# VH-VL binders against Ubiquitin carboxyl-terminal hydrolase 19 (USP19), part 34

Target 1, 103 residues: Ubiquitin carboxyl-terminal hydrolase 19 (USP19), of Homo sapiens (Human) (o94966r282to384)
Amino acid sequence: LAFVKNDSYEKGPDSVVVHVYVKEICRDTSRVLFREQDFTLIFQTRDGNFLRLHPGCGPHTTFRWQVKLRNLIEPEQCTFCFTASRIDICLRKRQSQRWGGLE
Short names: E, the ipSAE of ESMFold2; O, the ipSAE of OpenDDE; V2, 0.75 times the mean of E and O plus 0.25 times the DockQ between their complexes.

## First folded at step 19 (VH-VL; framework fv_reozalimab_arm2)

Design h5 (from w3 with heavy chain F55L; at its last fold request DockQ between E and O 0.84; V2 from the best seeds 0.00; counts 0 for: pae E 2.1 > 2)
Fold by ESMFold2, look of step 19:
Structure h5 (fold): chain C 103 residues (1-103), chain A 122 residues (1-122), chain B 110 residues (1-110)
Amino acid sequence: as target 1 above (103 residues)
Amino acid sequence: QVQLVQSGAEVKKPGSSVKVSCKASGYTFESYAISWVRQAPGQGLEWMGGIIPFLGTANYAQKFQGRVTITADKSTSTAYMELSSLRSEDTAVYYCARTYEFGDSEYYFDYWGQGTTVTVSS
Amino acid sequence: QSVLTQPPSASGTPGQRVTISCSGSSSNIGSNYVNWYQQLPGTAPKLLIYSNNQRPSGVPDRFSGSKSGTSASLAISGLQSEDEADYYCAAWDDSLSGYVFGGGIKLTVL
C-alpha cells in the first residue's frame, strides 16, 4: 500500500498530532479510521506529482496507509481534518504518558 | 461492548437462496471487516468470504465464488450474506465475525455472531 | 482435507500440559500470522490466540502459542475440564487469497 510523507509530535501528555502531506485529497472518498492501537488513512488524490510516483494509479485509485501505534488510543476521541495540502490527525492517548515516538 | 446479532434460523428447499443478516454494535462499523464462516454438522470451520465496509467490496473463497454475495449497509451497521442454488450439503451453521486486518499478514476474527442455522431439505 | 493439518484428537488429564500442533505451508503459516480459536460444545468459536502468541483480554496465561517455520503449536498448561473443546488453527493464505482453518482437533480431558 502507499507511502506518504508525514511527521508527528506529542501535544502534551494526552495527545499526538500527525501531519500527512498529500495534496488535493478527495474529501468525499477519503477518511481516517481509528482502532485501539492503529489508524488507517484511506484516500484518493488528484495530485499529479503523487500519481506520477505510482505508475498505473489515477484519481480513482484508493490508497491505504496503516500505522501501528506505540501505545493505545481512544478511537472515539480521535479526529482528523483535510486541508488542500495535508491531513491533520489528532490521536487521543488512552494513558497520559510520553510515547517517545509515533510507532 | 462489541456485539454481532444474526438473523434467525431458516429452512430452505434445494435450488432456493438464503440471506443472513449480521447487525453490529459497540464499535465503529467501518473500522473492521466482517467475514462469514460456516460449519456443517459435525464438521470444521470454513471461511466463505468477507467485506470491508468502507470500500464496499467483498472477497470470496474460490469454492463459493459465483454463489455467494456479501454486502454491508453502513447506515444500519449490518452485513449480509446471500447463498444461492442451495443444496443439502449447504446445511450448516453460518457465522458472521468481526475481522481485524492490518497490513499483509494480520487477519483474525475477534468477535463472532451467535450463528444462524440453515437447513436445506425438501 | 483442510489446508492446515491438525491431528483429529488429543487428550490429557487435569493439571497436565498438552500441546496441539498445526502444520501448513509457506503460503500460509510460513508468511502470515497464526491464530487459534476455541469452540466449546454448542457455542460459537472464540478467539483464543492471535498473531502467533498474543492472548486477548480474558484468556488465561496457561494458553500459549508459538510458530516455527510452517508449523504452529498451542500449549495448554494446568489442564482443566472446561478446556474440553475443539481447537482450530487458522491463517491467511497468500496463494489462495483467503483465510484457511485447520480441520480442528477435539481435546478430551480425562
Scores: ipSAE 0.564, ipTM 0.879, lowest interface PAE 1.8, mean pLDDT 91
Fold by OpenDDE, fold request of step 22:
Structure h5 (fold): chain C 103 residues (1-103), chain A 122 residues (1-122), chain B 110 residues (1-110)
Amino acid sequence: as target 1 above (103 residues)
Amino acid sequence: QVQLVQSGAEVKKPGSSVKVSCKASGYTFESYAISWVRQAPGQGLEWMGGIIPFLGTANYAQKFQGRVTITADKSTSTAYMELSSLRSEDTAVYYCARTYEFGDSEYYFDYWGQGTTVTVSS
Amino acid sequence: QSVLTQPPSASGTPGQRVTISCSGSSSNIGSNYVNWYQQLPGTAPKLLIYSNNQRPSGVPDRFSGSKSGTSASLAISGLQSEDEADYYCAAWDDSLSGYVFGGGIKLTVL
């Protein structure tokens, strides 16, 4: 997966919040995996708008979105949660510094 | 500290199967792939395949497709490699390795198990 | 036959700079990152260089990697006796959908 609609902002000096705009995420088969220099969103969705952009894919297709981060994070302190309309990912910075962007 | 601890040496007869285990510790098991690489005596390294533990999906080198099965147990942080229809040419040291994967462009093994010697002889 | 091509052996004296080569194609080195592994006698391989020129922690800066076109090179400066080992280049191969290694170079420190 090359791209998924998202935005991000820095929440104070220690965190970055990423919003991934995909609806109807299957929580049981989806997860965000954190490593020191990247995170990976693995998900299935019934979002018709999203699926229409990906011909040949369906609600049981597993999508993988990997993001190489500008700076290092603390994987164990990162979190994610699913809402009806998006995935919220909270990245804990390893160093308190301004990123100026996600990637 | 990241560690990969493999099961002990195996002696097998031709036509049999061998299953080698690799217990991972010191990191989040689901966050990294596990690959298997073997090395015949006096020969080079040969990639056999890998698995993404969270997905449970494995990919294999074409040479071993249909004969090798790689699995992962998330509850025990253990990866397995089963090789069937063993031949004398399968005599080798088998390594598991933690695999960093970012797309296909970045793919490397940053931690290795100690190796498992598998000897196939009549 | 290894997909990536390496000379079978190389040698140098302590303190010398040694360069070992790795030749591939557009489907592997040409399009993907090259990694290098060091294997001391009787031991498991260890990651020496990743992503063409990055060193893992603990690897001395006298080891350096470079890539150009479909070829890669590992340079060892200030050669030491402890550097005597086998060195393997490796990369993902798009055409094979798999990871490939070089044949390995046996480096002897004279």
Scores: ipSAE 0.879, ipTM 0.956, lowest interface PAE 0.5, mean pLDDT 96
ESMFold2 (binder alone), look of step 19: mean pLDDT 93; pTM 0.955
OpenDDE, look of step 19: ipSAE 0.839; ipTM 0.945
ESMFold2, look of step 21: ipSAE 0.532; ipTM 0.865
ESMFold2 (binder alone), look of step 21: mean pLDDT 93; pTM 0.954
OpenDDE, look of step 21: ipSAE 0.850; ipTM 0.949
ESMFold2, fold request of step 22: ipSAE 0.491, 0.544, 0.526; ipTM 0.859, 0.876, 0.873
ESMFold2 (binder alone), fold request of step 22: mean pLDDT 93, 93, 93; pTM 0.955, 0.956, 0.954
OpenDDE, fold request of step 22: ipSAE 0.758, 0.740; ipTM 0.932, 0.930

Design h6 (from v1 with heavy chain I54Y; at its last look DockQ between E and O 0.88; V2 from the best seeds 0.00; counts 0 for: pae E 2.1 > 2)
Fold by OpenDDE, look of step 19:
Structure h6 (fold): chain C 103 residues (1-103), chain A 122 residues (1-122), chain B 110 residues (1-110)
Amino acid sequence: as target 1 above (103 residues)
Amino acid sequence: QVQLVQSGAEVKKPGSSVKVSCKASGYTFESYAISWVRQAPGQGLEWMGGIIPYFGTANYAQKFQGRVTITADKSTSTAYMELSSLRSEDTAVYYCARTYEFGDSEYYFDYWGQGTTVTVSS
Amino acid sequence: QSVLTQPPSASGTPGQRVTISCSGSSSNIGSNYVNWYQQLPGTAPKLLIYSNNQRPSGVPDRFSGSKSGTSASLAISGLQSEDEADYYCAAWDDSLSGYVFGGGIKLTVL
């Protein structure tokens, strides 16, 4: 998935917050899967601006965005939440350290 | 700890079908794919296919396309491999394996089941 | 016949350094990460090296992997009797849209 607007920032020494800017995400069919070295955002959206960038896709298309992380995380301590305009993903670092970036 | 436990040995007649189970534990089942790999007696390893439990969509090796069906039950954290139209050449040990995949470039099996012996004989 | 090519056998003495080769093509080793598996007699395979040169937890650093072009190599330093096993290289193959293994090499510790 090439067209996913996002940013991230370090929250304290042990967390990274990722904001994925996609509107009108279907909470019932969307989820974030966490592994030690990556996470996968799986979502459906009715966001016309987003869908326009993906020809042939619609509101029932399941998108997959997999991100290889620079450092390891603790999957069981990671969380995510949906808002009307974005997905907030909170990554718990396995080791308290400064990250040079998400990927 | 990650563990994959497979069903017991099978003895089948040619033309019949076999369904092997693989129960996973020690990790979030939905987060990792499961692959099936077999090994004929005295032979090497052969990939059959894999499935991402979250999606339920499987991919198969061309050799087994149309003859193998891989499924996953998220409620029981169990993957299945069913092979039909069995022939003597299908006699092998069948392994399930937790699969890490990042696109197609990174694809490997970091945990394996104990294997299930399937013998096909008339 | 396997898509990836490995010598059928290799041997070494304790303490010796041995190298196991794996040759492929542009559609597998040339474009995708190589993995190595160790299979002790009568047991299931075990991941030894992933992503060309990464070691899983518990794998001694005397095992190392490398990749160049369409070939890969597994090096075992300080060979031990417990290293006697079959070793398989593997990679995703873009042309086959599937995972492929080498034929496997039987390593004997003399």
Scores: ipSAE 0.854, ipTM 0.949, lowest interface PAE 0.5, mean pLDDT 95
Fold by ESMFold2, look of step 19:
Structure h6 (fold): chain C 103 residues (1-103), chain A 122 residues (1-122), chain B 110 residues (1-110)
Amino acid sequence: as target 1 above (103 residues)
Amino acid sequence: QVQLVQSGAEVKKPGSSVKVSCKASGYTFESYAISWVRQAPGQGLEWMGGIIPYFGTANYAQKFQGRVTITADKSTSTAYMELSSLRSEDTAVYYCARTYEFGDSEYYFDYWGQGTTVTVSS
Amino acid sequence: QSVLTQPPSASGTPGQRVTISCSGSSSNIGSNYVNWYQQLPGTAPKLLIYSNNQRPSGVPDRFSGSKSGTSASLAISGLQSEDEADYYCAAWDDSLSGYVFGGGIKLTVL
C-alpha cells in the first residue's frame, strides 16, 4: 500500500511507538494484527483526501498495510489506539535492545 | 505452544461429503491463514486452498474449485474443510497448516496438524 | 504430474554432503520464495527451510537452501541416519494463483 504517512520512535529500551496518519478511521471495522516480527494494519476510512489517492476505492474498501520489523516483538503485549487523525501502535520488544529503526 | 488438532478419521461412500475440523491454539487465530493440504497413499503433497480468518475469504486450488469449501470460526479458533461429491481418488490424509503470508512473495506452512485420514470406499 | 520437478530418490552415507534439486518456472520459483518441507515416515510434514535459505528454530545449520533462476537446491551436510525422509520443495505460483509442491524426493541414508 502506497501513500500511508507514518513515523516511529523508540520509547525506552522495551517499546517502539508507530504513528500512522490516516484520518476518519472506521473503528468498528479496523484493527492491528500482531505477529512475532510484523504487524498488519487493516482499516477502512471515510477521509476523502486519502480515498482520492486510491482510484476505485471508497469507504467500503478494506486497506491492508503490513510492516516487517527489524527485531522480534511480544504480540500479546502490543497495543493500538485509533484517534480522529491517526493510529498509535505500541510494540513491545522481545529483547530489551535498541533497534535503530523500525524495519 | 502452537498446536493444530484435527478431527478423527472418516470412512465415506462415493458421492457423499466430508467436513474436517482443525482447532488452533497457542497463537492469535486471526493473525495467520490456515491452509489445507492432502496426501493420497504413497503420493506427494497437494495444496487444496486456504482461508484468512480475519477476512473470511477463502482461496482454492483450481482442481478443487466448486467441490471444496473452507471456513473459519474465530470464536472457537477452528478452521473447516468440506469436500463434496467424494470419489475413490479423494482417499487421502488431509492436513491443516498454519500459513505465514506477508506481502506478495512470502507464503509457507510453519505448523501442521496431525492429519485426518479420509477413506472413500464403495 | 507435479508443477515443480524433483528427482524421485537420492541416497548418501553418514557424514557425506547431499544436494537435492528442484526445478520450476518463472511463475513460481523464478518470482517467489522457495520453501522446503521434511516428512519423516508416518508423520506430518515439517517446515525445514523458508524464504529460500532461512532456517526455523530447531533446524540444524547443516541444512541449507539456495536458489538460482528457476531452480532451487537443498543441501544437507554431515548426513545422519535421522535425515532419512521425504523432502518437498514448494512455492507460490503466480499463474495458477496457488501453492505448488514438488513431487517429493525420498532420501535414503545407507
Scores: ipSAE 0.509, ipTM 0.871, lowest interface PAE 2.1, mean pLDDT 91
ESMFold2 (binder alone), look of step 19: mean pLDDT 93; pTM 0.955

Design h7 (from c8 with heavy chain S35H S105G; at its last look DockQ between E and O 0.04; V2 from the best seeds 0.00; counts 0 for: pae E 16.9 > 2, placed apart)
Fold by OpenDDE, look of step 19:
Order: C-alpha cells, then structure tokens, then sequence
Structure h7 (fold): chain C 103 residues (1-103), chain A 122 residues (1-122), chain B 110 residues (1-110)
C-alpha cells in the first residue's frame, strides 16, 4: 500500500491516460498489470523524496498501487511506459463513455 | 484472445535433458509471469517455477533447484522450461500457465497451455 | 505428500450441494489467497476461483469459495454431470517461496 501522486485525463473517446509521478523508477523491476476493472502498478524507486514518505522502505522496496476503476477497460489493449519523472499508463476504455474520474 | 501453445510430446532417456516451449499470444507477453506445472500420470499438480519475462528473473521450487531452467524470449513471446538429468519420475504432462501477479507471492493461473507429455524411459 | 491437504474423492447426485475442503498452514492458506482449479478428464486445469472467493468470467455462480484460518472450501451448488472433474486448491507458500497445490479431489456425479 502506497500513496503516489497522480493525475488522469481522457485522450479521445476511447482512452484514459494516467500519470504517476515518481522519479527514478527502476524499469527492470516495475510494471503495470491490467484487469477489467482495475490496474496495479508495481514499482521500485530511488526517489529520495518518495522514500522519505515511506519509513522503513528503501530503493529495493517493491511498492504496490492498485486502482479500482469506476469504468471497465480492455486489459490487453492497455499500455504503460516509463519516463525519468513519471509512469504513463494508457487505459483503453471498454465503452466509449465519459469518465467522471479514475476511481 | 490469450493463448499458450506448447511444443509437442517428448520421449527421453534417463540422464538426458528436455526443453519444452510455450508460445504466448494475445497479450503483452513480457508483462505477465509464466509458470511451469507438471502432472505425473494419475497424480496431482506440482509447481516447478516461474519467470517474469520483463524482468528476466526466475525462481524455482526447491525440489527442482539446479536441475530446471526457465527462460523467456521476449522477441518471440516464448517461454522455455529445460529439465536436466531426467529420470523415470519426471514422466509427466508439463503445463505452462500465465499468471496474474498483482502482489509479491500472489498468483492465480488464468490461462494454461495444452500441456506437453514428456516420457522418460530406459 | 502435497502441502495442501484435500480428500481424495467426493461424490454427489445432480442438484445436490457438495463441498470440497482444503487444509493448509499459516504459511500458505493462512497468509495468502486461495485459488481453485477444475480439471476435466484429459484436459488442462482451468481457473475456477481466485482470491478465495472470486469467480472468473464464465464460471457460474453455483461455484463459490471460502476461506477461514488455514482452511479453504469450494462449494458447488446444483451439481451437474459436467462438474465431474478433479479439483485442486492452491496458494502461495511463504516458507517455501513457491506455489503449492492440494493433492486434488476427484468429484464424481452419480
């Protein structure tokens, strides 16, 4: 269980993009899992500011952030990518509908 | 749709090695773990180990440690299980299975290969 | 010699409710999610229940799972002939750092 700064926006009629703001993510030990109604971010980071907010944790601590979505997604059409300062998660909507929020 | 297609049946002699393949399709291969489970004739399921392709890390059941090697080729979306020093007790159907690993040590196998029969006979 | 213990066999008549037990320890069922798999004769196992009591798409609601302490149970209501199969409980084991299965139970529909 970890809190992580994030935002999201709708990209076109069929996608939602989630930005997870964590620096220095270890790409080799991080990933995102998708299901129909949720996704789970699993990551390690060397971000000192982030780690300081989580006492007892370190660069090799695996953090888990599960988001239960208010709308359904197509898990196999979802993607993610890492940048130096964030993780971008692209959610493919099951239905073309406006989302009032992520959760 | 998600599919796991395994290589064909093998007949091996004791002391030899066997390498079974599991080709995945229909999903982002490297993001999900592939486990190997075997089943001897008339027996139950036995976990052998797993690999997470995106990380390239594998772990094994203690029983098979040093004798089994699980690998993954991301370019072909194929996982492999190699078992060496084969003995008659290794005669079994070997399954690959995709897992949803949402937490460390938490797995469920949502898709299975069709199985590969490996027969070890002297 | 399976880490999780299941009775070797069970039986029931069509329409009957049957329960299949799975006994473990604090290092597996006691601390981790239990999953159930159905294996029809001559086929690969199929996920039946995950995370103690969740049903995958396509699994009818007459299948249900429960967990208490170091034990788990699979309940099948309205037993049907197509339910004749082997059923396996499974869980991660912290002490073994590995996935473990029950011995499997053969369910016969009379």
Amino acid sequence: as target 1 above (103 residues)
Amino acid sequence: QVQLVQSGAEVKKPGSSVKVSCKASGYYFENYAIHWVRQAPGQGLEWMGRIIPIWGTANYAQKFQGRVTITADKSTSTAYMELSSLRSEDTAVYYCARTYEYDSGEYYFDYWGQGTTVTVSS
Amino acid sequence: QSVLTQPPSASGTPGQRVTISCSGSSSNIGSNYVNWYQQLPGTAPKLLIYDNNERPRGVPDRFSGSKSGTSASLAISGLQSEDEADYYCAAWDDSLSGYVFGGGIKLTVL
Scores: ipSAE 0.441, ipTM 0.874, lowest interface PAE 1.3, mean pLDDT 93
Fold by ESMFold2, look of step 19:
Structure h7 (fold): chain C 103 residues (1-103), chain A 122 residues (1-122), chain B 110 residues (1-110)
Amino acid sequence: as target 1 above (103 residues)
Amino acid sequence: QVQLVQSGAEVKKPGSSVKVSCKASGYYFENYAIHWVRQAPGQGLEWMGRIIPIWGTANYAQKFQGRVTITADKSTSTAYMELSSLRSEDTAVYYCARTYEYDSGEYYFDYWGQGTTVTVSS
Amino acid sequence: QSVLTQPPSASGTPGQRVTISCSGSSSNIGSNYVNWYQQLPGTAPKLLIYDNNERPRGVPDRFSGSKSGTSASLAISGLQSEDEADYYCAAWDDSLSGYVFGGGIKLTVL
């Protein structure tokens, strides 16, 4: 998956927030996997606009989006939340430091 | 265009309180801590404390602990500093300033408000 | 009295190189980045140098910062009349759990 609409910002000394703009996420089959320096969003969506951008895909297609992070995180302290219009990902930094960007 | 615009000058009596506002514009208010720094006439800069608007968490310099309250209103992009039990030595210009909320060792203030003069006299 | 020590004043003539010192301790400059602020008469402070030696956009390269041990320096080359101002060093202090400023140094351009 080459591109997923997103933005991010640093939230205090210890966190980075990532917003991923995909509607109609299938919550029962979608998840975020965290490792020490990356995360992978695994999702299915019923959003017709999103699916039109990906020929050959449908509501049962499993998409993945992996991001290599600029610095280390604490995987067990990271969280995610699905909403109707986006996915919110909160990364807990391993070291309290400015990243200056997500990747 | 980042701006921090502070409330107007105040004249206060000893023992009273003052609340100074700092209205932010031109950026995402929640992404930056707001710090308060004061400067007495003819004196240097003195850090008072800061707030992290996204969490509403404030930290204060030891000297002001118990007398200062720093708050933020995300809906109006405005930070506030309230100083109670005013004394003549609290006469100063009060500045708000912003920085990223990183490790404390990374603080630097890239934008400053214009300052608010508070005069404490009877 | 200031946690960070600066001389109270300095002077120079246009074109001269001036170095402004700032002395601290292991709990502030020794452990944390040093920042510098310029304050023109009657105005709010302005960020001049951050993270020891980085210049924000719009600050000319004749301003430079450095740090060694518990001391920091601001150097101004090619001094100009507009550089007449107060200059403050600053850093976080781990022992005080607070941000500390030097006492400020008034630079006069003769």
Scores: ipSAE 0.000, ipTM 0.562, lowest interface PAE 16.9, mean pLDDT 86
ESMFold2 (binder alone), look of step 19: mean pLDDT 91; pTM 0.944

Design h8 (from v1 with heavy chain T28E; at its last look DockQ between E and O 0.14; V2 from the best seeds 0.00; counts 0 for: pae O 7.1 > 2, placed apart)
Fold by ESMFold2, look of step 19:
Structure h8 (fold): chain C 103 residues (1-103), chain A 122 residues (1-122), chain B 110 residues (1-110)
Amino acid sequence: as target 1 above (103 residues)
Amino acid sequence: QVQLVQSGAEVKKPGSSVKVSCKASGYEFESYAISWVRQAPGQGLEWMGGIIPIFGTANYAQKFQGRVTITADKSTSTAYMELSSLRSEDTAVYYCARTYEFGDSEYYFDYWGQGTTVTVSS
Amino acid sequence: QSVLTQPPSASGTPGQRVTISCSGSSSNIGSNYVNWYQQLPGTAPKLLIYSNNQRPSGVPDRFSGSKSGTSASLAISGLQSEDEADYYCAAWDDSLSGYVFGGGIKLTVL
């Protein structure tokens, strides 16, 4: 999947925070799945600007954004939440170390 | 502690169908695919197909297309494989396996069920 | 008549090093990661090596994998009696849109 605006930063040696900028996320059909070294964002959106970038897609289209991580996480300790304009993802590192990047 | 527990052995007549269950525990069921692999007596492993539970979509090896149906029930964390129009050559051990998939090139089975013996005889 | 080709058997004595080969094509091993499975007699298969050369937790480091072109190898050093098993290579095949296994190789420890 192209055109998923995002950024991330390390929150000390134990966590990475990821912001994914998708507006109007349909909360009841969207979620983040965590595995030992990746996460997958599955979402639907009503944001017309996003949908215009993906011809043939609409509000009922399910999008998948999958990211392979630089290091291991603890899937059961990772969280996500939706805000008005983005998804905030908090990754719990398995090893207390600096990553120097998300991927 | 990831665990896949399959339903018990089955004895079937030719022309009938069999449905094998695979109960998953110890992980978030929707985070991984489930594949089905069979092994005839004295033979090698043969991939039949798999399902991604969060999408509910299944893919099948061409050999089994039209005879196999793979489904998943997220409320019970259980995957199912149904094979129809059974023949004697379908006698095999049927395994479910938790499948890691990423992108277009990574695909492997990191945890396996104990296997379900299906015997097709008249 | 497996998509991936493995010799049908191999043997070795305890303490020796054994190398098991697997031959494929550009549509499978050439384009996708190779994985290895061990099947002890009477048991389900177990993941032994994933993504060409990665070892799952709990697999001894005397097991190692490698890939070159359309071929892959599994090496077992310090061979032990409990290594007597069937070994399968496997990979996704882009042309078949499916997962393919080698025919398996029976390793006998003498």
Scores: ipSAE 0.546, ipTM 0.874, lowest interface PAE 2.0, mean pLDDT 92
Fold by OpenDDE, look of step 19:
Structure h8 (fold): chain C 103 residues (1-103), chain A 122 residues (1-122), chain B 110 residues (1-110)
Amino acid sequence: as target 1 above (103 residues)
Amino acid sequence: QVQLVQSGAEVKKPGSSVKVSCKASGYEFESYAISWVRQAPGQGLEWMGGIIPIFGTANYAQKFQGRVTITADKSTSTAYMELSSLRSEDTAVYYCARTYEFGDSEYYFDYWGQGTTVTVSS
Amino acid sequence: QSVLTQPPSASGTPGQRVTISCSGSSSNIGSNYVNWYQQLPGTAPKLLIYSNNQRPSGVPDRFSGSKSGTSASLAISGLQSEDEADYYCAAWDDSLSGYVFGGGIKLTVL
């Protein structure tokens, strides 16, 4: 996805939090899949501003956003949650280290 | 064990519609996508589209947009593919396949139905 | 006509090593995992290789896959008569937003 606004920050020595700024995410039809070196956000949204940037898409379109990570994570210890305006993804680092960036 | 069992052969007139079913068993139906792939006689494989039952929405190959509808019934663990405005060129064996996906970069079919022959003739 | 290009046919003798090629572009093989399917005569396709080089349970280790740039290759060592089949490479295509197959190659065991 070319138009997914996001940022990330390190939370303590062992975690990275990713914020994906998409409003009105459908919690029942959205999820995050974790692997050791990447994660994939799969979601639907009613966010008109987001949908406008994706011609031919609508509120029932399933979007996929895969992020190749620079460092390894522990998939089973990663979590995600939805807010009204964003998706928060918490990545557990496999090793305590500073991340120079998400990708 | 994972099984996909498809409905029987169909013979259709041009302009009509066909709906093929694919009953899944041996795994959590909602969690895996189901894709449809067809193969014309003596030809190669052609992806038509897929659906993730838990989401209920499908994606389609551009070639079939507006003519194919893929659905899933979670209560019966059955996926459906309906193709309308049938033409002679739609004569083919149609396969359903359990689809593993991790984003779009990792996408493959690990289990296949036995296939359904659809013949379109006047 | 297929988005991925494969030779139409290949052949080998029992015990021989054969290699099947698959060429694509940056929008498919170049950016996504390649999979291989085997289709025996009169049967449904079967997953042979996934994620470039991974073998599903039950697939002999004489089958191997590799990927480099926008091309992929399936190698079959110790060719056996039962390997006579059609083989298809496949990958997701970002530009088409869809899954694409090679044209398929018919492998004959002489």
Scores: ipSAE 0.015, ipTM 0.702, lowest interface PAE 7.1, mean pLDDT 91
ESMFold2 (binder alone), look of step 19: mean pLDDT 93; pTM 0.954

